# Ledger of designs, part 7: VH-VL binders against Chromatin structure-remodeling complex subunit rsc1 (rsc1)

Target 1, 111 residues: Chromatin structure-remodeling complex subunit rsc1 (rsc1), of Schizosaccharomyces pombe (o74964r206to316)
Amino acid sequence: KPLSSLEARAKVIMRQVRRYRDGSGRQLFAPFERLPDPRMFPEYYQAIEQPMALEVIQKKLSKHRYETIEQFVDDFNLMFDNAKSFNDPSSQVYRDADFLKNYLADVLRLE

## First folded at step 2 (VH-VL)

Design T13 (framework fv_tezepelumab)
Fold by ESMFold2-Fast, scan of step 2:
Structure T13 (fold): chain C 111 residues (1-111), chain A 121 residues (1-121), chain B 108 residues (1-108)
Amino acid sequence: as target 1 above (111 residues)
Amino acid sequence: QMQLVESGGGVVQPGRSLRLSCAASGFTFSSYGMHWVRQAPGKGLEWVAVIWYDGSNKHYADSVKGRFTITRDNSKNTLNLQMNSLRAEDTAVYYCARVGYKYGSDAFDIWGQGTMVTVSS
Amino acid sequence: SYVLTQPPSVSVAPGQTARITCGGNNIGSKSVHWYQQKPGQAPVLVVYDDSDRPSWIPERFSGSNSGNTATLTISRGEAGDEADYYCQVWDSSSDHVVFGGGTKLTVL
């Protein structure tokens, strides 16, 4: 099954951001793979109006819901902004979201 | 476009200090770990130090630990190396380098032009 | 202390394949990167993560990494390939970057 040019490009971007490892080998993306379990974190769903995670982005991509690459990128930015909104600025998750958002911007600029 | 430009090298006597700077442009400096790598005349590459993207973690080669200090100023897009108690064996071209090339690799994808440090009496 | 071993020199005839090795204990479990350095110039990344290439590097450059040996392969060697080549890993146990000693490639 051939991929559209948008899907092919989106998969490249997704892979680059997802696989990021810092100089120590730590992979920052792990918290962003899946939505928080609502049974464990009900307060997340009260605070965040539009939850987003890689699993949601992958599902939207597979169902051809993105008309432009900009819409795809917007969902990644939403995902990181949600983490920064919900978590304390001193937390690892906040710092990792901030880093990955900037890293995504660089990935897009290098293309 | 994406560049690292080094400055601060020169000739110094043993036991003295020197400060190297590296100016970054064309990329989001605060998102990348930065390294210093040196090369003695006619010799191979030798890693010197690393600083993480937010400045929170640093590591040094055993040969420079306790004498060199790596710092960064993300507001100015600059990386620095403060070199104290310099020895003849510190004589080398010093390169600053960016880590984190594509797919989160720990490869050095951007290197500065190098600045020569000569420690001689 | 982790050590990477490279041959000091390798020769290749024009149009033939050069192979430069990088030996290290269990190096196949690490990601190996390769740099090309020409006289008076800064190093240039030619292969990263064992076998991937930057977009500006020709497909003649390739890499592999398994067991105790990583290899940089340069197909159809050209005079412009003459340079020193360095392998590099991040040693997570010491949080140190390790470079090989370098290999001088000559195209005769």
Scores: ipSAE 0.000, ipTM 0.565, lowest interface PAE 15.8, mean pLDDT 86

Design T14 (framework fv_tezepelumab)
Fold by ESMFold2-Fast, scan of step 2:
Structure T14 (fold): chain C 111 residues (1-111), chain A 120 residues (1-120), chain B 108 residues (1-108)
Amino acid sequence: as target 1 above (111 residues)
Amino acid sequence: QMQLVESGGGVVQPGRSLRLSCAASGFTFSSYGMHWVRQAPGKGLEWVAVIWYDGSNKHYADSVKGRFTITRDNSKNTLNLQMNSLRAEDTAVYYCARDTAMVYDAFDIWGQGTMVTVSS
Amino acid sequence: SYVLTQPPSVSVAPGQTARITCGGNNIGSKSVHWYQQKPGQAPVLVVYDDSDRPSWIPERFSGSNSGNTATLTISRGEAGDEADYYCQVWDSSSDHVVFGGGTKLTVL
């Protein structure tokens, strides 16, 4: 059978956010694809209570762990909030997380 | 039943044009991104073009950019591919395929394909 | 231009496990999908998002993806599994869908 309607909607939202490019063609989403390597960034796992990345969200989707689209969106917001918590506000990753969080809200509002 | 049916293929001379159509049924066509994928005889799959669910964004393989135009009519559940300036290397079976999301995911529904032969 | 590399052919004995690889630079950061194509037929999605399977596909089909290699695994190989298999990703740098060259699976 084809994907469930929740899964199909979630993938649409995910692809729109993931593929976003700014005016220079830069894809903002790259840092959010995977969890940091714990061997290289043990401080991240000490500071962040609930690590989150696209790879985790995709796994939860495939295992039918989301009952509502709002739970899926919550994990995206958690992912961006983690980046803003861990990184300096002047950093590119902080700014990209802030932008993408707002972009996600716009995508949801207009869908 | 969810189904995609291609039409419009045939034999044409180099430099001519063909318009392929794909009729969708059994699902909400306007909610999904759509793709064209081709396969030359005895060769592998080659992606051709994509159009977003609402027709707002389109992307093309480098080999067809500037010659092919992908369009859709959500009121008629129809996907189209306008192929201009055809070349021998465009000879292939052309499949329409549904994206499992609005764009850039897996293709869960495929049509049976329509054969385009460009020869002189 | 992003390239996916597959072996041209793989052979497996009946009842044994076949493994078909798909090589790509940092492919583990991308979602890999796999298609089965039998002669004269349209492709059929057998594995999506690296390791997930459509409900109509037998559990013998599975996938993995890490580093520079994605793998389609077909356990308990059957004559009916003979087909061409293609891996596929979306390459964000070019906004293109990319297919591997295909692997012909033969069940000896």
Scores: ipSAE 0.006, ipTM 0.566, lowest interface PAE 11.6, mean pLDDT 86

Design T15 (framework fv_tezepelumab)
Fold by ESMFold2-Fast, scan of step 2:
Structure T15 (fold): chain C 111 residues (1-111), chain A 119 residues (1-119), chain B 108 residues (1-108)
Amino acid sequence: as target 1 above (111 residues)
Amino acid sequence: QMQLVESGGGVVQPGRSLRLSCAASGFTFSSYGMHWVRQAPGKGLEWVAVIWYDGSNKHYADSVKGRFTITRDNSKNTLNLQMNSLRAEDTAVYYCARGSYLFDAFDIWGQGTMVTVSS
Amino acid sequence: SYVLTQPPSVSVAPGQTARITCGGNNIGSKSVHWYQQKPGQAPVLVVYDDSDRPSWIPERFSGSNSGNTATLTISRGEAGDEADYYCQVWDSSSDHVVFGGGTKLTVL
């Protein structure tokens, strides 16, 4: 079946945020691709009420679980806010989440 | 409205200095790497310099390295290019541009400001 | 000193497809971006990351990149497409942005 206009738009936004590289060529998005392994990081699942990662967002898109683009954006913001909640403000993951959250807002504005 | 507006261009003698500024509005300036690109009259585009979103790293074209300095002030949404030891071959329209899509694609450009280096 | 090579000019008849090439050593391993520039105006991004297009750019514009050649394709050419077109990459070995020399597209 053809993608809905919401799913087509979501995929474009997703690609732009996912592919971002900084000036050194570093992929900022890599830590956000998958949920942490619960066997290696059980503390994450105790601290974070609603775990979120790109793999979950992609599954929700494929199952037509988003009624609006705003719900899709909310999951990206949740993903970055989870990283900022769990990690120290001086950590690279915290800084990358903060940057990508702002980058996402600008991608949405330009779209 | 996302906008970049250059200023500071003009006519200057060889060996002198000039400072260009670029005012950004309508987007989160501190989230983007910024570039300067120039174009000599009737010639093609030539990249000049880049500065990372946080100012932590900078790169310059070989033709301007050691003479030009790129800086930014994220609190004022301003990008600057300090041009020292100007040469006739620096004569060009100078554009500031936003780095997007892996930081190296330029999706927003200023209108350009003309720099003429002549006696 | 990475170099991108473009033909200096390309002509296309109205309604026909124009193809502008950008040659570079192993350019297929890099991300190629394309800009349109009309006289007296700033450049406009028309294709990014080899084949993606900003939402404000007509679907007639497309791109490809493999091996040693990237190509900008403009289908159903029209007079408003007359402009200079530039390809561009980031060369990670030198930490430099590299532009092609530009191609003047004429629609006749």
Scores: ipSAE 0.000, ipTM 0.573, lowest interface PAE 15.3, mean pLDDT 87

Design T16 (framework fv_tezepelumab)
Fold by ESMFold2-Fast, scan of step 2:
Structure T16 (fold): chain C 111 residues (1-111), chain A 118 residues (1-118), chain B 108 residues (1-108)
Amino acid sequence: as target 1 above (111 residues)
Amino acid sequence: QMQLVESGGGVVQPGRSLRLSCAASGFTFSSYGMHWVRQAPGKGLEWVAVIWYDGSNKHYADSVKGRFTITRDNSKNTLNLQMNSLRAEDTAVYYCARDWGKYAFDIWGQGTMVTVSS
Amino acid sequence: SYVLTQPPSVSVAPGQTARITCGGNNIGSKSVHWYQQKPGQAPVLVVYDDSDRPSWIPERFSGSNSGNTATLTISRGEAGDEADYYCQVWDSSSDHVVFGGGTKLTVL
């Protein structure tokens, strides 16, 4: 089945951001794959108005819920902004979210 | 526009030193690892050195280890290669390149020619 | 030291498929990247991470990597594809980037 142009573009962007590895070989994206377990982190769901993770973005994409590529990008930015608001700026996850948000912007320019 | 612009190449005698610079623009320089890659006239690509995004780690090709030093200044968006004890076999066009991830080079400079001759 | 082996040249007729191989011990366990270089120009990334393609590169460029051989495939070859092509990996055991020797593609 042919992909829509939006879905094809979204998959390229998603793959590139997801697969990034730093100089030590660490894959930065791992914490963003899934929403935190609400049984272990109920405070996250109280602090964050719109939880977001790759699993949610992938479901929205597969159900054709994005009308524009900008809406898809907005969910990625929301995901990273959520991590930056919930976590301390000195934490690894905050720094990784900051880096990946900037990396996404660079990917979009190359796209 | 994402760009890398090299400078500092020239003709030098064996045993002398030369410093190459690479100016980055159009992307967040401090977020990427950077490499130097060279190409001798009529030959293939040869990797020279890498520096991590934060400057904390560096690796060098065996042929240049102990003679070349890779550095970066993230406040000035600049990559440098200090080349000491130059040899005839160091004659090449030197490219700076951005690490796209997993050591893939998506952005390359135009190259600067270094000629080591007596 | 890790070594990548490429054929020195490959020829393809216009409209036909060219395949450029890159041989390396257990190269299928590594991420392979491919570059196109035209005379007097800097290299251009055409395939990265075995099979992914930058959006500005035509869909007729593709890659694969398994076992001891990675392959760059250029479908519907055209005169503008004439160039030297290099494969490249990172060898984690030595902390070195390794390039293949390059393959000259001729379209005739």
Scores: ipSAE 0.000, ipTM 0.582, lowest interface PAE 14.1, mean pLDDT 87

Design T17 (from T00 with heavy chain G99D L100Q Y101G G102Y S103E G104Y K105L Y106G D107S; framework fv_tezepelumab)
Fold by ESMFold2-Fast, scan of step 2:
Structure T17 (fold): chain C 111 residues (1-111), chain A 122 residues (1-122), chain B 108 residues (1-108)
Amino acid sequence: as target 1 above (111 residues)
Amino acid sequence: QMQLVESGGGVVQPGRSLRLSCAASGFTFSSYGMHWVRQAPGKGLEWVAVIWYDGSNKHYADSVKGRFTITRDNSKNTLNLQMNSLRAEDTAVYYCARDQGYEYLGSAFDIWGQGTMVTVSS
Amino acid sequence: SYVLTQPPSVSVAPGQTARITCGGNNIGSKSVHWYQQKPGQAPVLVVYDDSDRPSWIPERFSGSNSGNTATLTISRGEAGDEADYYCQVWDSSSDHVVFGGGTKLTVL
């Protein structure tokens, strides 16, 4: 069962960004894999209008909800922008989101 | 020592089939996309096909689409090319090559096999 | 279909700089890779991602890519550099690999 070219491209981009590790071997992407538990982080859902995480993106992709690769990329940017808006600029999560957003842009430039 | 070794080449008549294999060693085969590239005698390099690291997607050159099938067996570290309905213009040395991108396609080919000759003649 | 154009041959004197071009529409927006192939041998990667080198390739090999032309530059040319050189890109619009026609480098 072959993938559409959009789904194929999206999966390559997703794996590349998700698997990134820094010089110490740390995988920066871990906080972005799942939405925060609303019972533990209700303040997140009060502050963030459109929650986003890899699990949501994967679900949308599997249901063929992306018409263009740009819509897929928009959800990744939304995910990182949410982290940057909710967390302090000096926090690890903010710095990791900023880095991965730039890394995603580099991945897209190279394909 | 990272290595790719092709086998299965030979002389075959037009319209028949041939299966090429490529044995990988010295690296985590299951983490890299693999390509087949061919070169007709005295001619340049021509890309044939690619398969993703997990086997989930494949792409083919227009000249071989519908006739050739690329597959891989990650448990055995092998890449295969099933060539059906062979034509005289398929005569070439066939190389297997590794895409250097870790779980990503579109990077350079950093490891190449020595090649195996396929001759399609009457 | 995307096409890469290379000159069929380039000559260089020993110790001089050889430049091999690879022409393609808006090639500067793509990543270009270069391979060296000697008679009877498999190709060897010499430059990747426009300007990076594998650790086993001498610093004499360099690359650039802008606009419609990518260039492989081989400084201080040696007899051992005689080979065919191929440029290559991934065309994301078609999900195809494209090779240039190759350039024969002669060191005279």
Scores: ipSAE 0.000, ipTM 0.559, lowest interface PAE 15.8, mean pLDDT 87

Design T18 (from T00 with heavy chain G99E L100E S103L G104K K105W Y106S; framework fv_tezepelumab)
Fold by ESMFold2-Fast, scan of step 2:
Structure T18 (fold): chain C 111 residues (1-111), chain A 122 residues (1-122), chain B 108 residues (1-108)
Amino acid sequence: as target 1 above (111 residues)
Amino acid sequence: QMQLVESGGGVVQPGRSLRLSCAASGFTFSSYGMHWVRQAPGKGLEWVAVIWYDGSNKHYADSVKGRFTITRDNSKNTLNLQMNSLRAEDTAVYYCAREEYGLKWSDAFDIWGQGTMVTVSS
Amino acid sequence: SYVLTQPPSVSVAPGQTARITCGGNNIGSKSVHWYQQKPGQAPVLVVYDDSDRPSWIPERFSGSNSGNTATLTISRGEAGDEADYYCQVWDSSSDHVVFGGGTKLTVL
């Protein structure tokens, strides 16, 4: 039976990016799993026009809102770019977002 | 309470077919990927198959590929495993299990059924 | 095909620390989950995503994962910890779940 290849590919990409660990065993992805708490970070929602997190990407995927894998990848890039826009370049979150964006590109190239 | 209950096990002859079912309750079944895992008497756990939350994707262990079919009915909260061309080495307790990816982003199996025994013997 | 290797058995004295290893090529890049199985019972998740623990599991259970070895650590071992323990990963290259062969923990 025909199955959605987009959902299959998206799930593999999501798992690889989420599970990445650096040389110290640290998972870089944790800050990107859910949207920031608006009570703790109201400035985020004022500064960022289109908030994005894995929880939003997963919901869009489950509701068949992506027509192409490129649209799915665009939301991951948006998520990392939002973190880089909001956080200081010297922060760990900024550096982790930059790394994971490049790692995602590598995952896509090598699959 | 969150629960998985398997049924459909029994004794069958080699070459015959058997259909296992797993009834889910206490959680939103349609939001979770589901797996079948088996364990031969006195042996370790062996993964059998997975089906995604919406039924759109399925994967099988090499030992059962082409013989077993995993399906789900989200309207009835039921997971199924159709087992064709059964062999003696398919004899095992079959567990259904939920992967927790939807809520905590973990692919761990956080809920397991109690298992149903399948014996393939002449 | 990806393979996880566990020692067949490990013994620990009451009150001492048991360590059960799970070997796999570059396993540190994967998320490792651990299950406890007592005779006649279904497996129970005791550690997930390398080091996280379900709320119903005692703090004596912990995990780590780096390089080629993941480890389940059970501190202050007690008779109720006697069981078979299995490690598990998802191998994204094959889209398969892989279990280790299991380790029987005996509390002496």
Scores: ipSAE 0.007, ipTM 0.573, lowest interface PAE 11.2, mean pLDDT 86

Design T19 (from T00 with heavy chain L100P Y101L G102Y S103W K105D D107E; framework fv_tezepelumab)
Fold by ESMFold2-Fast, scan of step 2:
Structure T19 (fold): chain C 111 residues (1-111), chain A 122 residues (1-122), chain B 108 residues (1-108)
Amino acid sequence: as target 1 above (111 residues)
Amino acid sequence: QMQLVESGGGVVQPGRSLRLSCAASGFTFSSYGMHWVRQAPGKGLEWVAVIWYDGSNKHYADSVKGRFTITRDNSKNTLNLQMNSLRAEDTAVYYCARGPLYWGDYEAFDIWGQGTMVTVSS
Amino acid sequence: SYVLTQPPSVSVAPGQTARITCGGNNIGSKSVHWYQQKPGQAPVLVVYDDSDRPSWIPERFSGSNSGNTATLTISRGEAGDEADYYCQVWDSSSDHVVFGGGTKLTVL
């Protein structure tokens, strides 16, 4: 099935953010691919009001749930903000979330 | 401590309506898809309806489509099933069950309520 | 409409392995979940995503799913395992949850 213009645009943005590599070749996005199993890590779901991960965003795209690109971008920002809320500022995942959130803003500005 | 408690069941005549409620506690209700599943006396489990975490998507079994409406109130941690035009075949224990995070498909039901009995009889 | 087929009953001797099958067209491409239900009680999840087990369920419970058949395996069967067992999938083509008809397990 052909993609809508929103879905096509969302996929381009997602691809750019997901594939980012730092100066050492490390792909920063890995922790954001999937939600933790809530049965195994209930403390995460108690601490975070609205968990979010790429698998959720991809599901929402496939179900035509985003009416605007802004709603799609909001879910990416929520995903990174959740990581910054749950993790210590000195952690790698916090720093990676902060960087990728800024990188997403740059991607959007340049399109 | 994670719990689902159903209420609203009872005995009604065919053609009438009932509203079932399910109160959730001990988990972030607003993050999970929710289901209704029923079981007629001495019979197996039959899926009834699903609602996604924010109410944005709903699906119904063919046997209840057009008669039943699933809703939720995330501010009150409550799931509801409005049952209209009830038939004798709707007689069953009705369970609410927790689905996966956000969307209501492809994953297991890990938390079930105790059930509430609905009897449709003349 | 997608249909799951289970045998109506299975019997095993104490200490023996019970195998309960769930037949469905190309069920190996779906995620299968299994529930245990004792009389007068709500169902309890015993196996999810084909072969994963909740932390509160004994290791004696395991699952597999391939081709047209999923199987729930209960090793070292005991009297406390007597119950009805249901398999379940999500059928994405219809957006419906589908349950098998249930299998009564007797340990005698």
Scores: ipSAE 0.005, ipTM 0.571, lowest interface PAE 13.5, mean pLDDT 86

Design T20 (framework fv_tezepelumab)
Fold by ESMFold2-Fast, scan of step 2:
Structure T20 (fold): chain C 111 residues (1-111), chain A 123 residues (1-123), chain B 108 residues (1-108)
Amino acid sequence: as target 1 above (111 residues)
Amino acid sequence: QMQLVESGGGVVQPGRSLRLSCAASGFTFSSYGMHWVRQAPGKGLEWVAVIWYDGSNKHYADSVKGRFTITRDNSKNTLNLQMNSLRAEDTAVYYCARDLSGYKYYGEAFDIWGQGTMVTVSS
Amino acid sequence: SYVLTQPPSVSVAPGQTARITCGGNNIGSKSVHWYQQKPGQAPVLVVYDDSDRPSWIPERFSGSNSGNTATLTISRGEAGDEADYYCQVWDSSSDHVVFGGGTKLTVL
């Protein structure tokens, strides 16, 4: 089926954020691709009110559940805020979430 | 432990008013659209109303439009249903329910339900 | 107004597969959700977005949706599955939630 303008725009934003690499070539987005395994991280599902990951965002996008690009962006911000809430500020995943949230804002500005 | 607790049900005469409340705990209430769903004794589920996460948008079933008002207070984590001009047909258990879709979305699946509060409209 | 049609009752033998249908005009273009309700209890979401399942629901519960019919499938039926089941959609043309009339599942 033809992509909607919202879906096309969302896919561009998603690709830019997902493919970001730092000066060492490390892809920061990897931990955010999928929800944590409940068997390995039961504490995550006890602590986080609304779990979010790229796989959930992609499913919502494919089901046409976003009425505006702002709703799509809000899910990315939720995903990063969840990581910052659950993880220690000194952790790599916290720092990566903080960076990617700011990077997302830059991607939106450059569009 | 995410929970919704309804209160305010009771027995009222036709034409009177009743206010239901729903107290939310264990999740970020302000991030979710909320619904009221009712069920008459021995009957199926009937949707009543929805309110968006910030209260900016509301929709009602045709059977209650103009008589019922859905409101929320995000600072107190409460959802309310003001029921005016009550009819015998409004007799039901009333459930509040969280919209699974979350933030700025509504009309999707309901993943958390309260236990329900009984409203009986009788002479 | 949009209408969802369910059979009033369905029976299944223990260990066998139950199928509960939800009929609606072009329902395959909508997202269908399914609820289980036991006597005296609030409904429980068992399938959402046609085929997705909450993590606390057994994999025996699955769903499909195409054309004019959505189906809730309960494999390896158990006594504990006996309940009323409701399908639900959002009708974007009216901005209304629509529930099916419900199906009583009996496990015999």
Scores: ipSAE 0.000, ipTM 0.583, lowest interface PAE 13.7, mean pLDDT 87

Design U00 (framework fv_lumrotatug)
Fold by ESMFold2-Fast, scan of step 2:
Structure U00 (fold): chain C 111 residues (1-111), chain A 119 residues (1-119), chain B 107 residues (1-107)
Amino acid sequence: as target 1 above (111 residues)
Amino acid sequence: QVQLQESGPGLVKPSETLSLTCTVSGGSISSYYIHWLRQPPGKGLEWIGVIYYSGSTDYNPSLKSRVTISKDTSKSQVSLKLSSVTAADTAVYYCARESYGKGYYFDYWGQGTLVTVSS
Amino acid sequence: EIVMTQSPPTLSLSPGERVTLSCRASQSVSSYLVWYQQKPGQAPRLLISGASTRATSIPARFSGSGSGTDYTLTISSLQPEDFAVYYCQQYNSYPWTFGQGTKVEIK
C-alpha cells in the first residue's frame, strides 16, 4: 500500500503535467490518457514501434517497473515523441505534445 | 465505414433545453473525438464542443455556460444538451468526427438535424 | 478569438474557369487551416487540411496555399459538380473558428 519515494515523486510530476490548462482553459493532456483502439486505428500501431499512454505509465508505476525517475520521464518523452512522429507538425496534437514535453522538462527543473 | 447520425426533437420552445443524440456506427465510439457544430439557416458554421475518447470535454467559451456533452459507450451515442434556448439557437446541428491526431478538423460528418426554437 | 474572413461572398463563374477563393485570419494561424465544400442540404465535406494537403479522393484540380494570415483555395478548371459554398476553418487557436463562406454559383 505505501508508496516508494520514487512512486510518490512520479505521482506529483504526473499530476502537474496532466492538469495543465492553457490561457483559454483547454486541458492539453486529454489525448494522451489512453491508447487508441487498435481496431479503429491500425495505422497507429503499424507506424509506432512502442505505443505509450498515461494508462500504460500508471500501470508500470503500480507494478514497480521504474527503477529511476529518469525511466519514468523517458516513457513520458516517448509518449509525446510518438505523437510528434505519427501526427503532422501542423496538427494541434503535435503542438500540444511539443508543449507538454517542454512543460515536463520545466516541472523537473523546478524540483 | 464510420457513420454518424443525429436525432432529436426538431422543435424546442424558448427557455427549454435542446437535447440531441449522435449515434456512431462502423466503429468503437471510445476511439473517437466527437464534436458538435451548428449552422443557422443561410449562415456559417459554429463549433460547439468536443468529447474526447477519454470522456473529457471542451466547449466554445461563448456557449460554455449552457452546453453539456456526454457519451454512453454501451449505446454508441454522444449527447448534446443546450439549456435556456432562444430563437438565436435555431440551426442545423451536426456531429462530426475529428481525424485522430491530425488536428481539430473533421473527416466524417452526420447529415445534420434542423432544430427550430419557436413558441 | 480569431476571426476568419472570406472573400468574395459570391462568385458567378462558368465551367472550365479558374476559381480563386480567399480566406484571411485576424491573427496568424500558422498554416493550421482547413477548407470544406458544402452543397445545399448536405453536411460539409473535407477538401484540404494544413493549408495545402488535399484529402483522400479529392480531385487534383483543388489546391490550397498560403501562410500566416492569408490563404487561398484554387480550383484550376471548374466542373459542374464544384458549384457549392466553400468554408475555411482555423485550428491554431481555441476556440476553432470558421469563415462566413464563399458561394461559387453558375453564371
Scores: ipSAE 0.006, ipTM 0.597, lowest interface PAE 11.4, mean pLDDT 85

